# VH-VL binders against Matrin-3 (MATR3): the designs that were tried, part 19

Target 1, 76 residues: Matrin-3 (MATR3), of Homo sapiens (Human) (p43243r398to473)
Amino acid sequence: RVVHIMDFQRGKNLRYQLLQLVEPFGVISNHLILNKINEAFIEMATTEDAQAAVDYYTTTPALVFGKPVRVHLSQK
Key: E = the ipSAE of ESMFold2; O = the ipSAE of OpenDDE; V2 = 0.75 times the mean of E and O plus 0.25 times the DockQ between their complexes.

## First folded at step 11 (VH-VL; framework fv_traxivitug)

Design w1 (from v4 with light chain N26D E30K; at its last look DockQ between E and O 0.16; V2 from the best seeds 0.00; counts 0 for: pae E 7.2 > 2, placed apart)
Fold by OpenDDE, look of step 11:
Structure w1 (fold): chain C 76 residues (1-76), chain A 120 residues (1-120), chain B 107 residues (1-107)
Amino acid sequence: as target 1 above (76 residues)
Amino acid sequence: QVQLVESGGTLVQPGGSLRLSCAASGFTFSSYWMTWVRQAPGKGLEWVADIKQDGSEKYYVDSVRGRFTISRDNAKNSLFLQMNSLRPEDTAVYFCARDSPGWYDYFDYWGQGTLVTVSS
Amino acid sequence: QSVLTQPPSVSVAPGKTARITCGGDDIGSKSVHWYQQKPGQAPILVVYYDSDRPSGIPERFSGSNSGNTATLTISRVEAGDEADYYCQVWDTDTDYVFGGGTKVTVL
């Protein structure tokens, strides 16, 4: 139930921007931001919510500071 | 042994420009984020800027954005900081620092620093 | 807006234990790193990721982080431990943030 976000760049309110990507899909229980590798892991309350987020961004580009990012379901 | 050696620090007038250099050795330079950290006389440490391995990403503390430019030459194992429109508050020892390997956001090696003095 | 608060100074007798605190809102949820800086010298990493110690750093140096306070502990303090110590974190809003530094004086 972890959403993996990749290829974002740093900026003001980065955490907010990243969490907003998945917030509409359910409750966020935890998150980890690894800025050096431009990756973030957001744990959702349910697997279904995480999957819903990933599914949504399969057809709709996910943007962070106007730049496209990759969104996948993490096996981590 | 990892070594970082800064150079270029000198006295400049407000509004002036200066380019700092950092010569790296003892490690694969191109594999690391590199950072500039400064320390005003008698004050604490302040992060200034960092640059990704390939130079594709550069980030700055707000107070220097638009005036400073961080860059690197991986072929020459060198890090640079171009400082324009210098202000007295930019007076500091500027340290070159290697970002930690992996995911952690710390600096595992530092140079001895080079002093930049901005004064009329 | 992320602020790390350190006491400006800590005095300790030789052989005793020095504790340097670094306060911050929910700092326990972040990784805290510590640097030692002696007069006229470059900072040296002494603790990273809250409690890990780089090679070459004596086991006398240890770290902890919980709640709103991270702590650098220097046991069996020696005269050579007299220095400024800085805590540091990364924050999504301000990037790299240092504490104000703590001057450790060995009496």
Scores: ipSAE 0.687, ipTM 0.927, lowest interface PAE 0.9, mean pLDDT 95
Fold by ESMFold2, look of step 11:
Formats: structure tokens, sequence, C-alpha cells
Structure w1 (fold): chain C 76 residues (1-76), chain A 120 residues (1-120), chain B 107 residues (1-107)
């Protein structure tokens, strides 16, 4: 299952910053960063892990370089 | 109005050290990532290093990592490149450049460069 | 490590159009920036984000980017456009990557 992250600002070490948002919730199997539109898709090994990440960030702000970003399950 | 002026380039022997400086004016220096880009004579441009606004993050091209150190002094509007263990392939004009505002993915202003020659 | 491929040189007659290509795998998904460099001078940004121009750059400089090719187009070429031109991207894995440069000769 895939976590969709949006609205982040680009910066040095962006890939690390994005992956760290999700790593506490499980194993990452794949990822895609769309630099031109500032969106990322991170595939977790299980749907449960992806849902846990999204649920956590419903209550706790997800931050990239100290700025809030949106996190939800992908529908693509 | 943005000005970047490099200095310190000279002839040095292999294995030597050299410190480059870049004096910035016409903008709020502490608000920008700053970069060194080099160009070997007759060759293309190569990114060397950049440094975050507060100096807390520094990145280097693989060929100079461990030998070069980028630094800045925001009170003096100055960028520096300490080059150690110099090699003939480090021979180049070294440009100081300002990283773009917003996304930090291009260089909007450049200095005139300073020539470093590494030769025995 | 990503490579941006530019032709080493392009010759163009005055008043004609020069097209300078920058090839890269899926470069259309990246923002491409272009620099002009005259001999003994610093590079100058002429196009950024594929097609935007900084203030002071004539409208005859334009850019496009799709698929595996970005292109800098110089319309109505003048002798003063004779220079080296470099494309550049930022990449998460390699940071800043420049193309090898294209010498534009106005004959």
Amino acid sequence: as target 1 above (76 residues)
Amino acid sequence: QVQLVESGGTLVQPGGSLRLSCAASGFTFSSYWMTWVRQAPGKGLEWVADIKQDGSEKYYVDSVRGRFTISRDNAKNSLFLQMNSLRPEDTAVYFCARDSPGWYDYFDYWGQGTLVTVSS
Amino acid sequence: QSVLTQPPSVSVAPGKTARITCGGDDIGSKSVHWYQQKPGQAPILVVYYDSDRPSGIPERFSGSNSGNTATLTISRVEAGDEADYYCQVWDTDTDYVFGGGTKVTVL
C-alpha cells in the first residue's frame, strides 16, 4: 500500500526527510518523488503499515524541513 | 546589485592547501544557501559544494569529500572553501554562486571566479 | 549518477534559430535550467524551470522540456549570442548536474 505525501518544500536531503516520515511505521518497499509537482509516493510492505502512518499524521503534524505536509493513502 | 567576488586562487603544488574566499554584497547573505562551482580550463561546469544559510548542512561532490571544507561567516558576508590535499585535477576556475530562493535548485548569481592551478 | 548529454557545438547563421538540446533519462519530469557563458566570464542564468526567463533576458531565449529532451531555443541569433550554453538539473541522488556544454558559433 502507498502513502502519498504532498506540499513539501524541496531542500537538501529531501529524500531522507520524506522516507523518515514513514520508516517508523514499517518496511518501505519502493518510493517515487515527483520533483516538478512536489509529491511523493512511498510504498510500504503492508497496507497496515501505510494506514498506521496516515493515522498517526491525522493527529500529529507531519513536518518536512519544519513545515507541515499532507499525508494520506494513495488512490492512484 | 548582487555582487559575488572570489579571491585566493593561485599556483600551488600537489598535496598543498589553499583557502578561497567569496565576498557577497547587495543581498541578505544569511538568507541563502551558497555554492562553489568549478570549471577546469577548456572544460565544463562542475558543482563542488554548497552550504545551508546557518552553516549547519554542507554537501560535496564525491571527488572532493574529505579534502575540501565549505564554510561561511554571515557577520562578514563571506563564503569560504578550504582545499586540502590538492591534486592536478583540482585545477580550475572556482566560482562562488548563490542558490536560488525557494527551491534551491539553480544558481541565479555568479562571481567572476578565481583561478586555482595545481602543478609541480 | 545521472548524465546530461549536450551536443559539443552548434553553428547558426545570424538571424536564424539555434536549438540546443539537453538529453537525459526522463528529464521531462525534472526542472531544467540554462546558463550562458562567454569566454573569460561568469555564467549567466538565461532560462530556469524549463521555460521561465530572468529579468533582463531577451524573449528570443526560450525553453521547453518533455520526455527525454530539454531544449534551449535562441531565435534571431545575434553575434553576441556566441557563447557556451549549459543545462542543469537538481537531482535527489546526485545534487546538481550540469550538461557538458554546447558551444554556439555564429557564422
Scores: ipSAE 0.014, ipTM 0.708, lowest interface PAE 7.2, mean pLDDT 88
ESMFold2 (binder alone), look of step 11: mean pLDDT 91; pTM 0.937

Design w2 (from v4 with heavy chain K52Y; at its last look DockQ between E and O 0.23; V2 from the best seeds 0.00; counts 0 for: pae E 7.0 > 2)
Fold by OpenDDE, look of step 11:
Structure w2 (fold): chain C 76 residues (1-76), chain A 120 residues (1-120), chain B 107 residues (1-107)
Amino acid sequence: as target 1 above (76 residues)
Amino acid sequence: QVQLVESGGTLVQPGGSLRLSCAASGFTFSSYWMTWVRQAPGKGLEWVADIYQDGSEKYYVDSVRGRFTISRDNAKNSLFLQMNSLRPEDTAVYFCARDSPGWYDYFDYWGQGTLVTVSS
Amino acid sequence: QSVLTQPPSVSVAPGKTARITCGGDNIGSESVHWYQQKPGQAPILVVYYDSDRPSGIPERFSGSNSGNTATLTISRVEAGDEADYYCQVWDTDTDYVFGGGTKVTVL
């Protein structure tokens, strides 16, 4: 139930921007941002919510600061 | 030969206002985020505010929000910091700094600073 | 909110190696930058992105970052290296964060 976000660029309130990508899909239970590799892991309360987010961004580009980022379901 | 030269620092009373300027040269000013960093006497460095290339984005440290306004004039290669409602704790040397290219993670060039003293 | 902890002072004999630490929770996952500030002068970037060195900075200056500690290493210390050194990171919530600074004294 972890959403993996990749290839984002740094910007002001990055954490907020990243969380906003998945916030509409359910409750966020935890998150980890790895700035050095421009990756973030966002844990949702349920697997269904995480999957819903990933599914949505399969057809709709996920944008962080107006730039596309990759969104996948993490096995971790 | 990047150069940043601050000016405007002086003695002001609490509640007063002051406008700092930073004159930039030696680089394409409009291509960089610019930042103000301050250093209280005998203390460390504290980020104060930064501004996007075209001035459309501005960010502030919490302690100055609502009182300070960062701005820039790219045509004049100038950065400004309007400081209102000044407090004694705002006393510091204020440095103008250029943000790193691309990612604004660090400051690659700094001015010599200008001293602002807020005292009754 | 990130807090960076530096020792207030480090003393080193000429020709020896000075190590300035910057502590922070999982700081190894952050990019750490270092500035040198001599008395009455502006800060100068000496190391960025943990271990990269700007042009003009002597190779005596090096950086590392892992775990909870970033380190600025100054080898073959010279009298001119006496200064305050600050570590700095960019925080996702609070933007730029500086360490408290370390005064390096060359004996």
Scores: ipSAE 0.095, ipTM 0.818, lowest interface PAE 2.5, mean pLDDT 92
Fold by ESMFold2, look of step 11:
Structure w2 (fold): chain C 76 residues (1-76), chain A 120 residues (1-120), chain B 107 residues (1-107)
Amino acid sequence: as target 1 above (76 residues)
Amino acid sequence: QVQLVESGGTLVQPGGSLRLSCAASGFTFSSYWMTWVRQAPGKGLEWVADIYQDGSEKYYVDSVRGRFTISRDNAKNSLFLQMNSLRPEDTAVYFCARDSPGWYDYFDYWGQGTLVTVSS
Amino acid sequence: QSVLTQPPSVSVAPGKTARITCGGDNIGSESVHWYQQKPGQAPILVVYYDSDRPSGIPERFSGSNSGNTATLTISRVEAGDEADYYCQVWDTDTDYVFGGGTKVTVL
C-alpha cells in the first residue's frame, strides 16, 4: 500500500508537492521523503488507493515543480 | 579512521572574505553529502550549507545564501566554504561534517572546527 | 518550517535519569537525531532515527519520538554526561533544523 516516487528535484515545499500527487486517490497514512537521493515513499490507507495512484500515472505525467517524476508501487 | 580537519578560520573585517577548508580521510569522500555547521560563541548549532556527492547540488541556510559558496574537490578529498560579505553575525566555530551513510539526514562524523571572528 | 523547542537546562543527580525533550509540531512523523557536545569539543552523535544508537554509545542513552515530542533519555547519569544536547531533524522546506540545545548539569 506504498507509492514509490523517484527522480524529483529538491526544492522548497517538496513535501507538499509530493503529497499532492497521491492525495486525490485516498487517505495518506504516512510518508518518508529522501530528497538527497530523490526518492519518496507514501503510505496510503489501502492498497487499492495506492494502486489507483500508480495506475493513473501510467498514462498521465506525474509532475513535481513542473517536471516529470516516476511513480510505481513499492516492493516492501 | 574517519577524519575531518578544518582550517582557514581567522579574524576578518566586516565585508571581508575568507575561505575555509576541510580535509577528509578514512572514507570514500565522493560517496557522501558534506556539510558545514556553525556555532556562535556560547550559542547552539546552526546548519550552514551542504553539497551533493558530485558537487552539482548545493543548499544554504537563508542567512548566508548569496554570500557563501560551498564546494568540493573529490580528487583531493576536500570540502570548502567561500565566505564573502562577512558580517559580525557570521562569527562562529565552523564544523565540517559528514552526512550519514544511506539516507544522509544526520551527521555521523564531525571535525573539531575552525574559529571565524568577524570584527573591526 | 520546523521549530524544535528544547528546555534550556536540566539538572539531574548522579545515578538518576535525565529526560531531554524536543518539541515540534507533528515531530513524531520525522526522524529525530541527537548530539552530545562537551565544552570545547565537537558534537558527537548519540541517537539517530529516534531510538537507534551508534557503536560506542552506551545503552544508557535511549530515545523515543511520538506525537509532538521526541525525548532523549539518559539513565544512570554520570558526571561525564554533563554536556549540551541537541535534537535535529531534516525538514524538506528548511533542510537541517537543530533544537536550541539543553545543558545537562549533573549535581
Scores: ipSAE 0.014, ipTM 0.691, lowest interface PAE 7.0, mean pLDDT 88
ESMFold2 (binder alone), look of step 11: mean pLDDT 93; pTM 0.944

Design w3 (from v4 with heavy chain G102N; at its last look DockQ between E and O 0.79; V2 from the best seeds 0.00; counts 0 for: pae E 3.2 > 2)
Fold by ESMFold2, look of step 11:
Structure w3 (fold): chain C 76 residues (1-76), chain A 120 residues (1-120), chain B 107 residues (1-107)
Amino acid sequence: as target 1 above (76 residues)
Amino acid sequence: QVQLVESGGTLVQPGGSLRLSCAASGFTFSSYWMTWVRQAPGKGLEWVADIKQDGSEKYYVDSVRGRFTISRDNAKNSLFLQMNSLRPEDTAVYFCARDSPNWYDYFDYWGQGTLVTVSS
Amino acid sequence: QSVLTQPPSVSVAPGKTARITCGGDNIGSESVHWYQQKPGQAPILVVYYDSDRPSGIPERFSGSNSGNTATLTISRVEAGDEADYYCQVWDTDTDYVFGGGTKVTVL
């Protein structure tokens, strides 16, 4: 039930930018941002919510500060 | 042993420019993000800027954005801070620091600092 | 997380325990790092990720972080522990944030 986001760059309100990518799909229970390797993990309340977010960004580009990022379901 | 040695701090007038250097040794310089932190006399620590290993990403505190430029030369193991349009509020000891390779959120080694004084 | 609040000073007798607090709204959700700075010297890292110690830092230095308060604890304080201590986090809005510093005086 974890969404994995990669390839973003640091900027003001990065946390907000990352969380808003998945907020439309459900409740967020936790997150971890690793800013030096450009990866984040966002835990959703349900696996269905996480899958919905990932599915949406398969066809619609996910953007952080106007730049494409990769969105996957975590293997953890 | 990791060593970081700053140089270039001096007295400058408001509106002036100054270039700081930091010489690195005892580690693979190109493998680390590098950072400038400053400390006004009698005050606490303030982060100023950092730069990615290859120089492709640079970040600044708002008060210096557009006036200061961080850069690095990995062939010479050197970090730089170009300071333009200097203000009295920029008066501080400037430290260079290495970002830790683990988690990248703290500074594990610091130089001795170089004093910049901006005064009429 | 944009402001970290530390007491300006702490006094402690030799051999006793010093506790230095770092206050911030929901700071328990952040990783807190601590630096020691002696007069005229560069800071050195003494605790990172709330409670981990770098190699060469004695076990007398320990840390904790929960709720709105992170704490650096120095047990069996020695005269050589007299210094300024800063907490620090990384914040996505303001990047690296340091507390205001706490002067530890060993009486």
Scores: ipSAE 0.263, ipTM 0.824, lowest interface PAE 3.2, mean pLDDT 90
Fold by OpenDDE, look of step 11:
Structure w3 (fold): chain C 76 residues (1-76), chain A 120 residues (1-120), chain B 107 residues (1-107)
Amino acid sequence: as target 1 above (76 residues)
Amino acid sequence: QVQLVESGGTLVQPGGSLRLSCAASGFTFSSYWMTWVRQAPGKGLEWVADIKQDGSEKYYVDSVRGRFTISRDNAKNSLFLQMNSLRPEDTAVYFCARDSPNWYDYFDYWGQGTLVTVSS
Amino acid sequence: QSVLTQPPSVSVAPGKTARITCGGDNIGSESVHWYQQKPGQAPILVVYYDSDRPSGIPERFSGSNSGNTATLTISRVEAGDEADYYCQVWDTDTDYVFGGGTKVTVL
């Protein structure tokens, strides 16, 4: 139930921007931002919510600071 | 033996420009994020800028954005900081620092620093 | 914007234990790193990720982090431990943030 976000760039309110990508899909229980590799892991309350987020961004580009990022379901 | 050696620090007038260099050795330079950290006389440490391994990403503290440019030459194991429109508050010892490998967010090696003095 | 607060100075007798605090809102949820800087020298990493110690750093140096306070502990303090100590974190809004530094004086 972890959403993996990749290829974002750093910027102000980065945490907010990243969390806002998945917030509409359910409750966020935890998150980890790895800035040096431009990856973030966001744990959702349910697997269904995480999957919903990933599914949504399969057809709709996810943007952070106006730049596209990759969104996948993490195995971690 | 990781070594970082800064150079280029000198006295400049406000509005002037200066280019700092950092010579790296003892490690695979191109595998690391590199960072500049400064320390005003008698003050604490302040992060200034960092640059990704391939130079594709550069980030700056707000107070220097638009004036400073970080760059690197991996073939020469060198890190640079071009400083334009210098201000007295930019007076500091500027340290070259190696970022930790991978996703770690600390600095494991530092140079001895080079002093930049901005004064009229 | 994250602010890390350190006491400006800590005095300790030789052989005793020095504790340097780094305060921050919910800092316990972040990874705190510590640097030692002696006069006229470059900073040296002494603790990273709250409590890990780099190779070559004596076991006298240890770290902890919980709640709103991270702590660098220097046990069996020696004269050579006299230095400034800085805590540091990474923040999503301000990138790398240092504490104001703590001058440790060995009496």
Scores: ipSAE 0.673, ipTM 0.925, lowest interface PAE 0.9, mean pLDDT 95
ESMFold2 (binder alone), look of step 11: mean pLDDT 92; pTM 0.945

Design w4 (from v4 with heavy chain Y104R; at its last look DockQ between E and O 0.05; V2 from the best seeds 0.00; counts 0 for: pae E 9.5 > 2, placed apart)
Fold by OpenDDE, look of step 11:
Structure w4 (fold): chain C 76 residues (1-76), chain A 120 residues (1-120), chain B 107 residues (1-107)
Amino acid sequence: as target 1 above (76 residues)
Amino acid sequence: QVQLVESGGTLVQPGGSLRLSCAASGFTFSSYWMTWVRQAPGKGLEWVADIKQDGSEKYYVDSVRGRFTISRDNAKNSLFLQMNSLRPEDTAVYFCARDSPGWRDYFDYWGQGTLVTVSS
Amino acid sequence: QSVLTQPPSVSVAPGKTARITCGGDNIGSESVHWYQQKPGQAPILVVYYDSDRPSGIPERFSGSNSGNTATLTISRVEAGDEADYYCQVWDTDTDYVFGGGTKVTVL
């Protein structure tokens, strides 16, 4: 139930920007931002919510500071 | 042994420009994020800028954005900081620092620093 | 917008234990790193990731982090430990953030 976000760049309110990508899909229970490798892991309350987020961004580009990022479901 | 040696610091007038250099040795330079940190006289440490391994990403503290440019030459194991439109508040010892390996955000090695003085 | 607060100074007698605090909102959820800086010298990493110690740093140096306070502990303090100590974290808004520094004086 972890959403994996990749290829974002740093900026003001990065955490907020990243979390906003998945917030509409459910409750966020935890997150980890690995800025040096431009990856973030966001744990959702349910697997269904995480999957919903990932599914959404398969057809709609996910943007962080106007730049496209990759969104995948992680087993982590 | 990891070594970082800064150079280029000198006295300049407000509005002037200066280019700092950092010579790295003792490690695979191109494998690390590199950072500039400054310290005003008698003050604390302030992060200034960092640059990704391949130079594709550069980030700056707000107060220097638009005036400073960080760059690197991996073939020469060198880090640079081009400082334009210098202000008195930019007066500081500028340290070259190696970012930590991996994803952790600390600086494991520092140079001795080079003093930049901006004054009329 | 994160601010790290350190006491400006800490005095300690030789052989005793010095504790340097670094305060911040929910800092316990962050990774805190510590640097030692002696006059005219470059900073030296002494503790990273809250409590890990780099090779070459004496075991007298230790770190902890919980709640709103990270702490650098220097046990069996020696004259050579007199220095400024800075805590540091990563912040999503301001990138790298340092504390104001603490001057440790060995009496």
Scores: ipSAE 0.652, ipTM 0.921, lowest interface PAE 0.9, mean pLDDT 95
Fold by ESMFold2, look of step 11:
Structure w4 (fold): chain C 76 residues (1-76), chain A 120 residues (1-120), chain B 107 residues (1-107)
Amino acid sequence: as target 1 above (76 residues)
Amino acid sequence: QVQLVESGGTLVQPGGSLRLSCAASGFTFSSYWMTWVRQAPGKGLEWVADIKQDGSEKYYVDSVRGRFTISRDNAKNSLFLQMNSLRPEDTAVYFCARDSPGWRDYFDYWGQGTLVTVSS
Amino acid sequence: QSVLTQPPSVSVAPGKTARITCGGDNIGSESVHWYQQKPGQAPILVVYYDSDRPSGIPERFSGSNSGNTATLTISRVEAGDEADYYCQVWDTDTDYVFGGGTKVTVL
């Protein structure tokens, strides 16, 4: 039930930008943005919510600061 | 409308114990991390502890770790802080706060606080 | 971020602009949140994510964050803005950190 986001550029309000990608799909219970590498993990309340976010972004580009990022389910 | 009401603050002797409660209403309590923040008289705000939605993760400021236990009862919309081995430096107003929507970031709603005084 | 430094006080005339700073090493890489607290009252959130306002907070409250300094700006200050103001961040290593608070006095 963890969404893994990768390949984003760092910038002002990055946390807000990343979380807004998944907020429409459900309740976010936790998140981690790595300081040393451009990856983040966002835990949703349910696996269904996380899957819905990932499914949506297979057909609609996930953008952070106008640039595409990768979104997939984590194996955690 | 979101409401948080703390209770249980009182005068207690050093080494004593006290349990604080926070009654929540106006939102889905089980969907939010919940937090205790304290403020010593005439001093600033200090984060004390927070707890995950299902109670499975708990975090504490170093000065209270091992002495304080945060807990929640989602069926009763209630947050608790069990304080053991109290010290004079624990004297403060204790606020119940709701963490930002869905994650640990900022505090969007606060209770009015309950005063704990630890003194001989 | 282990320490956030705020000036202990700021004085401002009514109708003028108050600027409250929050200093920290590379704080511009963090999201900074601001709270207003009046005596005997709970804090209220006035700015989050550096520059966003919750619903109900007047537009004269604004924020910025770059380099080593975040700033809360209150334009057209009113007597009702007298309060303590706290900055706050969250970080994986330090959890929640508040600044020491700034007392704004409207003279």
Scores: ipSAE 0.007, ipTM 0.710, lowest interface PAE 9.5, mean pLDDT 89
ESMFold2 (binder alone), look of step 11: mean pLDDT 94; pTM 0.956

Design w5 (from v4 with light chain Y49K D52E; at its last look DockQ between E and O 0.82; V2 from the best seeds 0.00; counts 0 for: pae E 3.3 > 2)
Fold by OpenDDE, look of step 13:
Structure w5 (fold): chain C 76 residues (1-76), chain A 120 residues (1-120), chain B 107 residues (1-107)
Amino acid sequence: as target 1 above (76 residues)
Amino acid sequence: QVQLVESGGTLVQPGGSLRLSCAASGFTFSSYWMTWVRQAPGKGLEWVADIKQDGSEKYYVDSVRGRFTISRDNAKNSLFLQMNSLRPEDTAVYFCARDSPGWYDYFDYWGQGTLVTVSS
Amino acid sequence: QSVLTQPPSVSVAPGKTARITCGGDNIGSESVHWYQQKPGQAPILVVYKDSERPSGIPERFSGSNSGNTATLTISRVEAGDEADYYCQVWDTDTDYVFGGGTKVTVL
């Protein structure tokens, strides 16, 4: 139930920007931002919510600071 | 064995320009993020800028954005800070620091620093 | 107002324990790192990732982080431990952030 976000770059309120990508799909229980490798892991309350987020961004671009990022389901 | 040696710090007038250099040795320079941190006389540490391994990402503290440019030459194991439109508040010892090798954002090695004095 | 708040000074007798705090909102959920800086010298990493010690740093140096406070603990303090100590985190809003520093005086 972890959403994996990749290829973002740093900016003001990065955490907010990243969390906002998945917030509409359910409750966020935890998150980890790995700045150096431009990756973030967001744990959702349910697997279904995480999957819903990933599914949504398969057809709709996910943007962070106006730049596209990759959104995948993680096994972490 | 890791060594970072800063150079280029000197006295400069407000509005002037200065280029700092950092010579790295004892490690694979191109494998690390590199950072400049400064310390005004009698004050604390302030992050200034950092640069990704391949130079594709550069980030700056707000107060220097548009005036300072961080760059690197991995072939020469060198880090640079071009400082333009210098202000008195830029007066500080500028440290070259190696970012941690892993995912965490800390600085595991520091140079001795080079003093930049901006004064009329 | 600093994102990370440190006491400006801490005094400790030789052989005793010094504790340097670093306060910040939800700092316990972040990784805190600590640096030692002696006059005229470069900072030295003494604790990273809240509680880990770099090679060469004596075990007298330890760190913890919980709630709104990270703490650097220096046990069996020696005269050579007199220095400024800075905590540091990476913050998504302001990038790298240092505390204001704490001057540790060994009496």
Scores: ipSAE 0.753, ipTM 0.935, lowest interface PAE 0.8, mean pLDDT 95
Fold by ESMFold2, look of step 13:
Structure w5 (fold): chain C 76 residues (1-76), chain A 120 residues (1-120), chain B 107 residues (1-107)
Amino acid sequence: as target 1 above (76 residues)
Amino acid sequence: QVQLVESGGTLVQPGGSLRLSCAASGFTFSSYWMTWVRQAPGKGLEWVADIKQDGSEKYYVDSVRGRFTISRDNAKNSLFLQMNSLRPEDTAVYFCARDSPGWYDYFDYWGQGTLVTVSS
Amino acid sequence: QSVLTQPPSVSVAPGKTARITCGGDNIGSESVHWYQQKPGQAPILVVYKDSERPSGIPERFSGSNSGNTATLTISRVEAGDEADYYCQVWDTDTDYVFGGGTKVTVL
């Protein structure tokens, strides 16, 4: 039930930019941002919410600071 | 041993420019993000800038963005800070520091610093 | 900019315990790192990731972090522990931020 976001760079309001990508799909219970590898993990309340977010971004660009990022379910 | 040695600090007039260098040894320089931290006389520590291992990402504290440029030469194990449009508020000892890899962002080794004085 | 609040100074007798606090809103959800700086010298890392100690740092140095307060604890304080101590975190909005520093005086 974790959304994995990659290929962003850090910047002002980065946390907001990342969280708003998934907020429409459900409740966020936790998040972790790893700025040294440009990856973030956002834990949703349910797996269904996380899957809905990932499915949406298969056809709609996910943008952070106007730049495309990749969005997947976590495989960690 | 890990060693970081800064150089280039001197007295400079407001509006002037200065280039700081940091010579690294005792570790694989290209495997680490590198950082500049400064300390104004009698004051605390302030992060200034850092740079990714390959130099492709560079980040700055707001007060220096647009005036300072961090860079590195991995073939020479060297870190640099080009400082333009210097202000009296930039007066500080400038430290070179190695960022630790991993999930937690800390500075595990520091140089002895080089003093920059910006004064009329 | 995230603000990390440290007391400006603490005094401690030799052999006693010094506790240096670092306050911040929900700092317990951050990883807190601590540096020692003696006069005229570079900082050195003494605690990282809240409670881990680098090789070569005495076991007398320990750390904790919960709620709104991180704490560096120096047990059995020695004269050589007299220094300034800084806490530090990384934050997505302000990047690296240091506390204002705490001067530890060993009396």
Scores: ipSAE 0.272, ipTM 0.822, lowest interface PAE 3.3, mean pLDDT 90
ESMFold2, look of step 11: ipSAE 0.250; ipTM 0.821
ESMFold2 (binder alone), look of step 11: mean pLDDT 93; pTM 0.945
OpenDDE, look of step 11: ipSAE 0.751; ipTM 0.934
ESMFold2 (binder alone), look of step 13: mean pLDDT 92; pTM 0.942

